# Designs tried in a protein design chat: miniprotein binders against a7ua95r516to809. Part 81

Target 1, 294 residues: a7ua95r516to809
Amino acid sequence: ASLSLLSISDLVPDLQFIFFWMSNAIEILYFIQQKSPAYMQTIELMDDKAGSKESLLSATISANEEAMTILEEVIMYTFQQCVYYITKTLYVVLPGLLDCNPFGTEPSSEQCRRAAGVCVCAVCVMPEAVRRVVSVFQTTSDLLQQYQVHSEIQSQMFAYLFFFTNVSLFNQLIDKGPARGWFQRSRVLQIQASVKILLDWAKGAGHNHLAQKFFAKFCSTVTILASPPQQLSQMSWKALCAEHPSLKPVQLHRILTQYQLMAELGPLPIWQPSSEDEAYIYRTVDLLESFENH

## First folded at step 6 (miniprotein)

Design dd41
Fold by ESMFold2-Fast, scan of step 6:
Structure dd41 (fold): chain B 294 residues (1-294), chain A 95 residues (1-95)
Amino acid sequence: as target 1 above (294 residues)
Amino acid sequence: SLRKRAEELIRKAQELLEKVEELIREAEEKGAPEEVEELLKEAEELAQAAKFLARLALIALERGDPRLARLLLEAAKILLDLAEELIKEAERLLE
């Protein structure tokens, strides 16, 4: 129960310190890479008596290689720590996204407050669960900007966070979805709308390309679940796979099987795979089952 | 054990990274199309990401989060499998 109270704001002081270490290590590494050639050239221009120049060059090369190795390890460690803490926070808040309703309802008087003579609603723009997820991404962006972390590192961090978010949401939808009613059309549309809020945030933050790339699997899944059974039954297995290249055949088969069972009108046949497709599906299922250990 | 699985994924990712370096050299020697180099670079990024996620899983295990660790390992395996597919595609184009 206490896990639902975790928030990114509680981690900000620790994250600030780690981001500070990471930023400084990156700057030192860059300084060494930029200045090393000039220093080596200075040594080569020195007056040499009895081989001292060659010894100094060898020592300088060795020292630079060791320093760069240490800095790279520090950068990797601090980057891993940042991603770990942010990912742990995401893991706690992401399930709420699948249970919330983003379509606006009339706010209660308890949710409204007066500011500058107007009533403002606490949750009228987006659901609290979606706001928590967006807050994690926004806080991450703010810290990267505050410590002037290079845009390439920023993009790499968000690539990991988006990929994790996609896998987490996909796994929860597939594993818990049928039992929790998330495969019902009305719930799927709510999930789709909530995900759109995250994608819109990413676009505004300059990460549209990364978000589209790493959310493709989950987006394909909700698109299938939002499609009428009649439309799905008219498509061949080859056409379904071609329309959803981000999904492996076994994942697509699992989604369609669960969707068929959860249809409002009862079980409906959507399609039957060919003998070749069937063999491929079963082989892939065996591999995933082995990995999951039941 | 989840720790043993994480260590196995890290080892496999490192093996794929070494294979990518070898294939990049082969592509340059043969004057292969730019498409081959693009596939190998993408495979390299995916293998690096898989290794990173498997390392995060070890951190999660050390900090008492086995559920998070399991999810991270599942993600790492997905990326590693995709990297292998891209490497095979690059090998076919090099023939």
Scores: ipSAE 0.207, ipTM 0.664, lowest interface PAE 3.9, mean pLDDT 76

Design dd42
Fold by ESMFold2-Fast, scan of step 6:
Structure dd42 (fold): chain B 294 residues (1-294), chain A 95 residues (1-95)
Amino acid sequence: as target 1 above (294 residues)
Amino acid sequence: SLRKRAEELIRKAQELLEKVEELIREAEEKGAPEEVEELLKEAEELAQAAKFLARLALIALERGDPEMARLLLEAAKILLDLAEELIKEAERLLE
């Protein structure tokens, strides 16, 4: 059944059940792994006078391997179910992140006034769309902590969630961005501010390293689009590629081409690569396309 | 067919995992630098992740969500391509 119309809050009871069984399976697996060497050592030290040592050792190994295989399957299945439901919820809320405005249009909000007597904080607020995305990550973190899921598995889950978020946002920005006006500098700055809120959450949650790694492509793209055209026009192709190693040359070329088209809509100068840079761009793009198409 | 594509990516990921295992053994036998083993370990993790995402795509298809399946398969392909590049670099260093 489709759960696309449900919020993360609606999924919590189902997720609690799955996390509960995943946590228990992990604990049982670790128990078996911890006890198995002791049992095998005890059997190995037994006298082989009666000829029963090999039979007992073989039975213990077989039982241990069978139990571990079943538990690994349970852990894999429950982990996949959790990731599926969480990413499906993210898929519904992520598009809003690219359309929201974290810079306030009103002079003050009630939230800002409560924090200070004179509101000068309307510059950046957490939009509802960003709050929904943060809520998915926070609920996931809370559930992992509630069921005492091992830190390695927590890191693995957030690695997948951040990677999915990055791919989803990058693809939406590149595919729909020009038509939706998202390549306009004012919109890009709004997107950059919204992404910073997500990155700040990740840092606070102890996932700064994962966020830096898995958001790199989208962050590089937004950084390029937010850069003044004059700054970009002064950089060589090699320098641009070196500053953005998370982007493949063909992706970087596509982004810059769209950026130049956007420049026609304002008083901004069009980025002009040197003839040497053009030759290098042509060579790298052509080689990658040749590889991709055969 | 998204199902056929998911199955193909799972198969390809499995093949890369087997190749990485062979290359790790070769690197150990040749006493290769630690950098080679690090590249192969990273490639192994990426191939495992790609296989995981392709399996998630099958779950999405069973639940009637082809859009989610497409996105997951796209992510799996990206990781698998990266794993192949790391394997090629490791092979180059082993020569």
Scores: ipSAE 0.015, ipTM 0.489, lowest interface PAE 8.5, mean pLDDT 75

Design dd43
Fold by ESMFold2-Fast, scan of step 6:
Structure dd43 (fold): chain B 294 residues (1-294), chain A 95 residues (1-95)
Amino acid sequence: as target 1 above (294 residues)
Amino acid sequence: SLRKRAEELIRKAQELLEKVEELIREAEEKGAPEEVEELLKEAEELAQAAKFLARLALIALERGDPEFARLLLEAAKILLDLAEELIKEAERLLE
């Protein structure tokens, strides 16, 4: 059956078990990789006139190869299970981030405290929806530290989590945003502030590079929607594409078209391309629309 | 079916990974600029990530969550498309 969860806390016992076995498998694999060459060299240096040396070496190589293959499969399986459960939890909590107001959420200052150079007050004053997302990331970080998982594996896990978060938020914003009013300037500024809380958490956790890389598309989209119409109208299509390289030209065109349609309900036109820009848009949109459809 | 889409994306990701390996060899043989090698390495990471997410989608389907599986497949397709674009740019620079 399907999992029914209230929060990441409900998964901690299961995740602890999986992280424990993943960590153990990684350590055993690294031990074999580091020590096996020296051991095989020791066997090769032995003087064996009976001919058993070559048989022993062959058997040792085969056994080590089989053990490493099994360990790699265990590591992949346990890593996959961890990422699955954590991203499933993110999938449930992420929509709330787009519909919260960080400017209006005000916990009592007495409830806040600071520790270890990271301001706990920043977490305490964030909206509950943002706090739920941060809790998933923080719990993941805590488990990786508790089970002493290698930093490379930690980076891979957060790369997947950040990429998933970015795609989920981007799809929600583009698909549901207009109907839910999320394209309105006041809502966009709230979304931008909420995302900044996530990015600040990632920086504090040592994942700034990954966060910058994998949140780029959503950040660019929010930045465009938060930009004054007058600023956007002053930019050429080539300049807009250059400023937002994480967005495909077809995606950028759709965002600007939707934003301009909303502006037609009251303010001035947001953006009008030159004839040169129109030719460039036509070529890039047609090319990438054909690519995106398949 | 979503299962067939997941299997197709896994196959396509594996094909791109094999193509990247071939292009890396070609770039080394030609003494291509570092930029080409960086594009191919990024394409490799994206194709591997796409394959991983498509495999997660199969798990979601086995656990009776087709909506989560659909989102994972959309993510996998986005990574695969980006990898293909980087491969095309690397190919252009190798001509």
Scores: ipSAE 0.373, ipTM 0.735, lowest interface PAE 3.0, mean pLDDT 77

Design dd44
Fold by ESMFold2-Fast, scan of step 6:
Structure dd44 (fold): chain B 294 residues (1-294), chain A 95 residues (1-95)
Amino acid sequence: as target 1 above (294 residues)
Amino acid sequence: SLRKRAEELIRKAQELLEKVEELIREAEEKGAPEEVEELLKEAEELAQAAKFLARLALIALERGDPELARILLEAAKILLDLAEELIKEAERLLE
């Protein structure tokens, strides 16, 4: 990874400090949770005629709850700060992913040896824009591993990061895509290849389940846009909805309508809804991917 | 405007969390199917996540990043709307 060229590299010292405090607070919290019951039982077994046992139990319970509350607050604050800085870095680098070409030709000496006098090497390479996004995720993973952050918290952090990435990419594709030519088939295939690199990274990092869950909407959208128009036109509306359960029917209809309208080659043979299908589309509650910005 | 949206989403998320707590108690009292409890737990997770993202948006605004705040609020709204749908389904099954 080329960390020296990324804005995330500037934040690593600060992130290390925040991760250090978060990790320590988590460990102290778990230590208290693990040891408190045994200690309380020890107090309960004491034979104290002066009533000091009841006072000690009350004081211990109060101190324990207060300490746990403070630790939970520290964990929440440090977690929030980490997610904020990582998300801010992602926001800056994500648009480049929609506007790069992972099919850029980079000759491999070994692959070129397979060809005779006409050496054509077409190797998918990680574009700088994709590398920047992957680097943010990799740096996050490295910090979580180095500070031995518990798996539940690791999963929660990547859940937030993947969900944010999904929303950001989906909104940019829908809002800016038509004007920037991103709905053109060649561009969609480039976007699909770039997204595959992110998903492959997530699988390798042990986050395949989270990636499948939180990238579903964007992946379905890209898959539809990459599908041949004749294939889409041959499917019933119910079959289309069944293939893309992560999309609300009204969202799917908007994507198909926008795809058809942005066709540079003129009218495309795309699926046309029946009267019944149209009623089904508009009966669905479409509260997802709402655009609050104008 | 963005600050008011963030505050509104945080308030709405808290209201949904309180409603989920009440519905879980109701489901236990009625001996409702396990599916109802699963829906309510999913709704709770979504509402908590929405509250977290809305709070993150306030931090972004405080630090002079309204564009990041805008996308975070959009993400928070998506999660709240989904949580509300799951709560309505749980309520339907309870009646």
Scores: ipSAE 0.516, ipTM 0.818, lowest interface PAE 2.1, mean pLDDT 77

Design dd45
Fold by ESMFold2-Fast, scan of step 6:
Structure dd45 (fold): chain B 294 residues (1-294), chain A 95 residues (1-95)
Amino acid sequence: as target 1 above (294 residues)
Amino acid sequence: SLRKRAEELIRKAQELLEKVEELIREAEEKGAPEEVEELLKEAEELAQAAKFLARLALIALERGDPELARLLLESAKILLDLAEELIKEAERLLE
């Protein structure tokens, strides 16, 4: 929609309001959870005049359950509203990450620092396209910190944002990559470097575990595309699957097929599952069905 | 009428939820990649959230707050649009 065209900075005032609602609802929920047992105990300790104690306990339980349900719904609503606005912004800026060159700017002497006599050049120049993506994540982090949103909710939000980012990048690379030249090795290395900047940001922000989990599929894809064709052609299907457990066999085969179609690399034999490999895949599915459905 | 708009969005959310249910069955039958299941699960959550927001809009209207109702309905529509985008991505992966 129209919101997909706005920058994250344009949405900050609206997001602040929604984060404020969410934070307050969470705090009220926790307060009720903390105080409810004590209040129930005070009723329990009251003199038991025929039925009055039992009636009060029942009424209090009902009122607390109703209040908690409403608060949970408000938290869910505000959470999903924030995530929606943030992901719409990400959707607009993510393609730029696949089409930028993080190696395009050479560091000046001012960008290099010395530590123990060694010249250390930190990654200090972020391409504009990568900066736009990082800005969305950083603004989200800043808002969560500003409104003191509980760490559990913060983790859930970044889990969703990383999930969306991974899916969006993976789908664009697979669908549009060959036509856009993104499967060329030099372009893949640029993509890999850009993604590393995002992963480094996530690590610095305390979300390394979530980033590793939710970016695994896209990272495996980029790793395969950056691999020498000769190495890939010499590996068995089982070895390829074992090195990339985040990719389903059908996804891995599609990636290899698209890689082979690159004009720059020439014709590379498509590795296909043998009848034994197909039997293994079927056996794996059957085993999962047996344990999950029985 | 904001009330009729809310009812329309609730119906559209329900239609998307039914479509997601259908696509989940198709994905399971075909042994589709986990990514398809993840997209459909997110689409389901977004469609449920949209339905929830549209219902809140009806409550806002009953309480005499049409301004809040308008904002809730706009948000519900945006969530439905995102759910539809995720469903299209899942459909592409199922081809």
Scores: ipSAE 0.000, ipTM 0.145, lowest interface PAE 14.4, mean pLDDT 72

Design dd46
Fold by ESMFold2-Fast, scan of step 6:
Structure dd46 (fold): chain B 294 residues (1-294), chain A 95 residues (1-95)
Amino acid sequence: as target 1 above (294 residues)
Amino acid sequence: SLRKRAEELIRKAQELLEKVEELIREAEEKGAPEEVEELLKEAEELAQAAKFLARLALIALERGDPELARLLLEVAKILLDLAEELIKEAERLLE
């Protein structure tokens, strides 16, 4: 079986092994960085009657530089392997988040208004699909803590995982949403509630800043789609671009087109793109997000 | 083979650790300068780290990751070579 078909629990033994290597490589790198000045000082204080002091000094500098380079490569490699395993698992479970219902009852107008501007619905439960995604993040956090990985590296890992999650969810919604019915208002409100559960988890885990930064595109998309028709129709194209700077013109245009169709706002566009943005609206290569570093 | 290389590095690290222990005793008996003891303690730490990395390389090979094993063994060798140089300098100072 493919690694993308495995649950996070199935991967824990392999991840423990890789995290152990990463943690040890980081510890050795830190050891060299901390001890190098003391080694240099000790060598400099030596009486060099045999003419070996300069040779030992040169060897120490060379060995430290080579060891640091190789340890950084080991750290990078093990970090990339952890990310690879975890993102493969996320990729399998993330579409379920777009196709689940966290509400105990069908959303009413009352629940829709509460979801849009006020506190979370009391009857919301964590769907199994959302639990699977949260489990991946929680297991990652647990392993980072178990192996005492520095908080800076933990932040970098979650930055990448949130980036990956945002891109994956955005691309699935834009590409497959029309065929799957995900742009229907009731479905969008369910997606918004599910995303709120993920964001609340991230806040509780100390990653609120990273979640706000890296989920911006998907959150903007869901916010627009969940907006009441009266509220959204009062906003100009320029105002929407200003409120949602993470969205490219082609992405915003696609989202508004789907909203107009689902909200039954009529056959004529309410939102007119700027003349400067018009040239980029039809660039389909810019519609979906890349998983590559921007 | 990488497995034999790892086993050789583990054995060499253990030999250097035993030699460091002997030299520390000699330094104490001769009332050697503090610099000698510092060199030997540094060599001990490096040899222990190298031994640990070489053992991790064996585990990496068992898990089917020879690339990581190779990197771990390269680091272990560099650390052992440095430890050996520190030990040689300590020996020179004890003469």
Scores: ipSAE 0.034, ipTM 0.531, lowest interface PAE 5.6, mean pLDDT 78

Design dd47
Fold by ESMFold2-Fast, scan of step 6:
Structure dd47 (fold): chain B 294 residues (1-294), chain A 95 residues (1-95)
Amino acid sequence: as target 1 above (294 residues)
Amino acid sequence: SLRKRAEELIRKAQELLEKVEELIREAEEKGAPEEVEELLKEAEELAQAAKFLARLALIALERGDPELARLLLEAAKLLLDLAEELIKEAERLLE
């Protein structure tokens, strides 16, 4: 971490403004959806002495449709802006989660400085890096509660944030893990414990189902890396794929290949996938290549 | 081009959302088990999330964050793949 890095606290005033507009637009849209049918019925029951009833109905329908379209655009824009800034902040703080040790009880120097030079550290169990990630999620939750954003929108936002966190951590682990020693069993167990702190936070916040669903890929990867090599070598390819449905065969194959190369206690038996498994892996690779060529 | 990739993923997500809507109607007509409705609802949520993250990638590109955009597009592609698998399972159960 660096003092020059943007913290979630630095974004709070801007986020409050965006959440304010988003919440207001949602409430106005809800009001129109609830009250518009009653108003239209009132017009239908009106006496049409001048032959103006049809004109008023047409004008009201047009005005309601225009208002709803504008509100939907405002909601979408403000929601996108909130998720963008929160995601950008997460992107900065997430790498630290893979390098921290949650089994240590001493707080980081940043945590001590944040306490204004007074630190009661004997019972501190959450690493500084994990605290930074949790703070982003907690601040998001606080803002959603402060502006009374509907539960469906809250769930959607956290679903996106959790899945982004999942993919970000997975990509970092696979791309940088071997070089940084993250595939070593002791490091994997530390990563697993750090992730558990995030999952426990999500459970406490009422988002357990979303967290279990959207962290599945990263959790499966960590579970594989934490598994004894002997156990993995005894499983069939089909059984491994069935045990980890959140991982594509090509991703699972990459993880196992990297894990086998990092194993220090001897080589693991090499999997020989069936012709069907090979065809499936090739199909998956071909689909990925088609996207990258666009 | 990351922009073209984002646009492609948005289009594919929209196609999946339209297919899920059709399958939900089919499931209701056939009186399909609750499991089918749950799979289709989950697929809808995943496809919607994929579309959103792909759109967010366009915003990241406009703001000069191509690395973040690339990661968002990878996330969107994974969500689409998961949605397709759930749709396929729902179709199997509807046979």
Scores: ipSAE 0.395, ipTM 0.740, lowest interface PAE 2.7, mean pLDDT 77

Design dd48
Fold by ESMFold2-Fast, scan of step 6:
Structure dd48 (fold): chain B 294 residues (1-294), chain A 95 residues (1-95)
Amino acid sequence: as target 1 above (294 residues)
Amino acid sequence: SLRKRAEELIRKAQELLEKVEELIREAEEKGAPEEVEELLKEAAELAQAAAFMARLALIALERGDPELARLLLEAAKILLDLAEELIKEAERLLE
């Protein structure tokens, strides 16, 4: 069955409501954490009525613990719901990124956007598929700013979203890439350019550290595939593994093998393992990051 | 089942978080280099992220999105494996 069009814009009213409650719960939690000790100190200093003072202190401690637990559950629930909705939207729009051509799109005013106080230049070429992904990240950033969500929570949310994007794109490229022609050099260069637009957006939004950290596997894969075959063939297996620690040896070998088969320049060996290196490759078991592989 | 897998990953993440706490105490007692504590703190963040992804997978399953759930569980497994690698490196440096 075909999927209905899902847009981040369709979810904004629901997300605004959830962000509102999350923000309020965080503020109330912060207030209790900051003011509760002072209030309990005030009770301590009240007139020496042992029974009344003990009852009030006990009631305050109990109420404080209950309120803290409820607020933490509300924050957790609303945070999970926001991330779930955003992640579901990303899941739908991400596949288009691997098929788009950023070099063929003329710049337009629509490509000039404000991200975390930084404008994305209108000179930048942004295909509709990439624009859809950027729109999800930008809308998330806008909602976090609108509801003044603490920066640590903002970072945590983008860490999750970037890592999910990384895993989704990597798995699609490795699993479906050869059949869809994504390993062709011209296509890889288009993918690299599209990924650069996402990374540039993240840098402009103040999330360069998170993007660098959580896109590492996909970025390494694209970098290898975009490398000239001649350059790759001159590097030792150990040197290739050292440059790309995010990739498991068997994953790297699979990437190189598929790239060679799809190369436009013909069947030139990109890399040939030695006897020792070949044994090392076959000692590794994981092809993909699959939980079914125990 | 995917639900059992999610529960297993959440449990494993909790085990790693407890191990990180033990290793941080050991690092402080031995006066280990700051790098060891940084590795362990990053491992804790990755383990917490793995549990979070697995919980999102449970939500996806409840809402009838098993393919999204499967991808979220794969993400959780990757994060858990990275956490284990960082813990192993920290243990090596604590020898």
Scores: ipSAE 0.534, ipTM 0.824, lowest interface PAE 2.0, mean pLDDT 78

Design dd49
Fold by ESMFold2-Fast, scan of step 6:
Structure dd49 (fold): chain B 294 residues (1-294), chain A 95 residues (1-95)
Amino acid sequence: as target 1 above (294 residues)
Amino acid sequence: SLRKRAEELIRKAQELLEKVEELIREAEEKGAPEEVEELLKEAEELAQAAKFFARLALIALERGDPELARLLLEAAKILLDLAEELIKEAERLLE
């Protein structure tokens, strides 16, 4: 199936329906959890006539457990469906973020609303590709607020969406980046600026902590690629790993190797580790081979 | 196949969740430091997330999106590996 035809706006009616069912199931579960203790206490305090009290308590506990299990299944199913629709839409729009230029001087017509013969736009400098990604997150936020979904579930949804976005962008950059020219300094700076727009949106939406946590790997990668090669060669391997804890040594080594090979200024000097750094690298390479083989 | 990989990752995530439950009981019995409980709780969250993404991959495959499924499986594998690392650290501290 072609993913280029998907847009978040086309999915809103389906998403509204699923969010509606999810929200209702959550509220019913919450109601049962709140009222069950009081009701069971009421049964416990009633007069016991020929053992009917024990039977009623047992039946009530069983019925409540069954109802809660069914509601939890409905919540899990609807949550899964929502995240599926949203990640599918993100998958389509995210590659555009790596190809756009937020430093462009001419905003697209899609970034502006034309009224009375003049272009009126609140976000004239935002590339269309970035706007599409932000639109997915904004629509998600709007739906969560519209259906009053509890904050814990809201946070879990954005955690999953940010993690997916991070993995998608990282994989696209590493897998296709060299061939697409994305490792060139000018392109990396464009990518960094585009990602900042997403991070700024997340901060404004109240999700700064989640964005910082789950975008760390991609942000570290972009930071490394934006760094001058001479600066990187002056750092020890241990220092580089410490500065980028979100990257596994395996991933960091791959990024640096690819960056060294793709440098615009010709062949870069081979990184010269100190005796201390050399020992650290050999240990890291052992771990790399272990993980790749198993 | 991608479907078999998704099923395998779901199975492995479930095994890790069961192992975390066992290690939490062991940590409680031994009176382990709070750090161990924190590692195990985070490992549990990561394993649950891995299972979630692997299940999304199955949905993607059912709907004819194998490329999306492949990316979702990569996400699941990353989460599973992180959970395993935290479990190993917790086991080390429980020795």
Scores: ipSAE 0.690, ipTM 0.883, lowest interface PAE 1.1, mean pLDDT 78

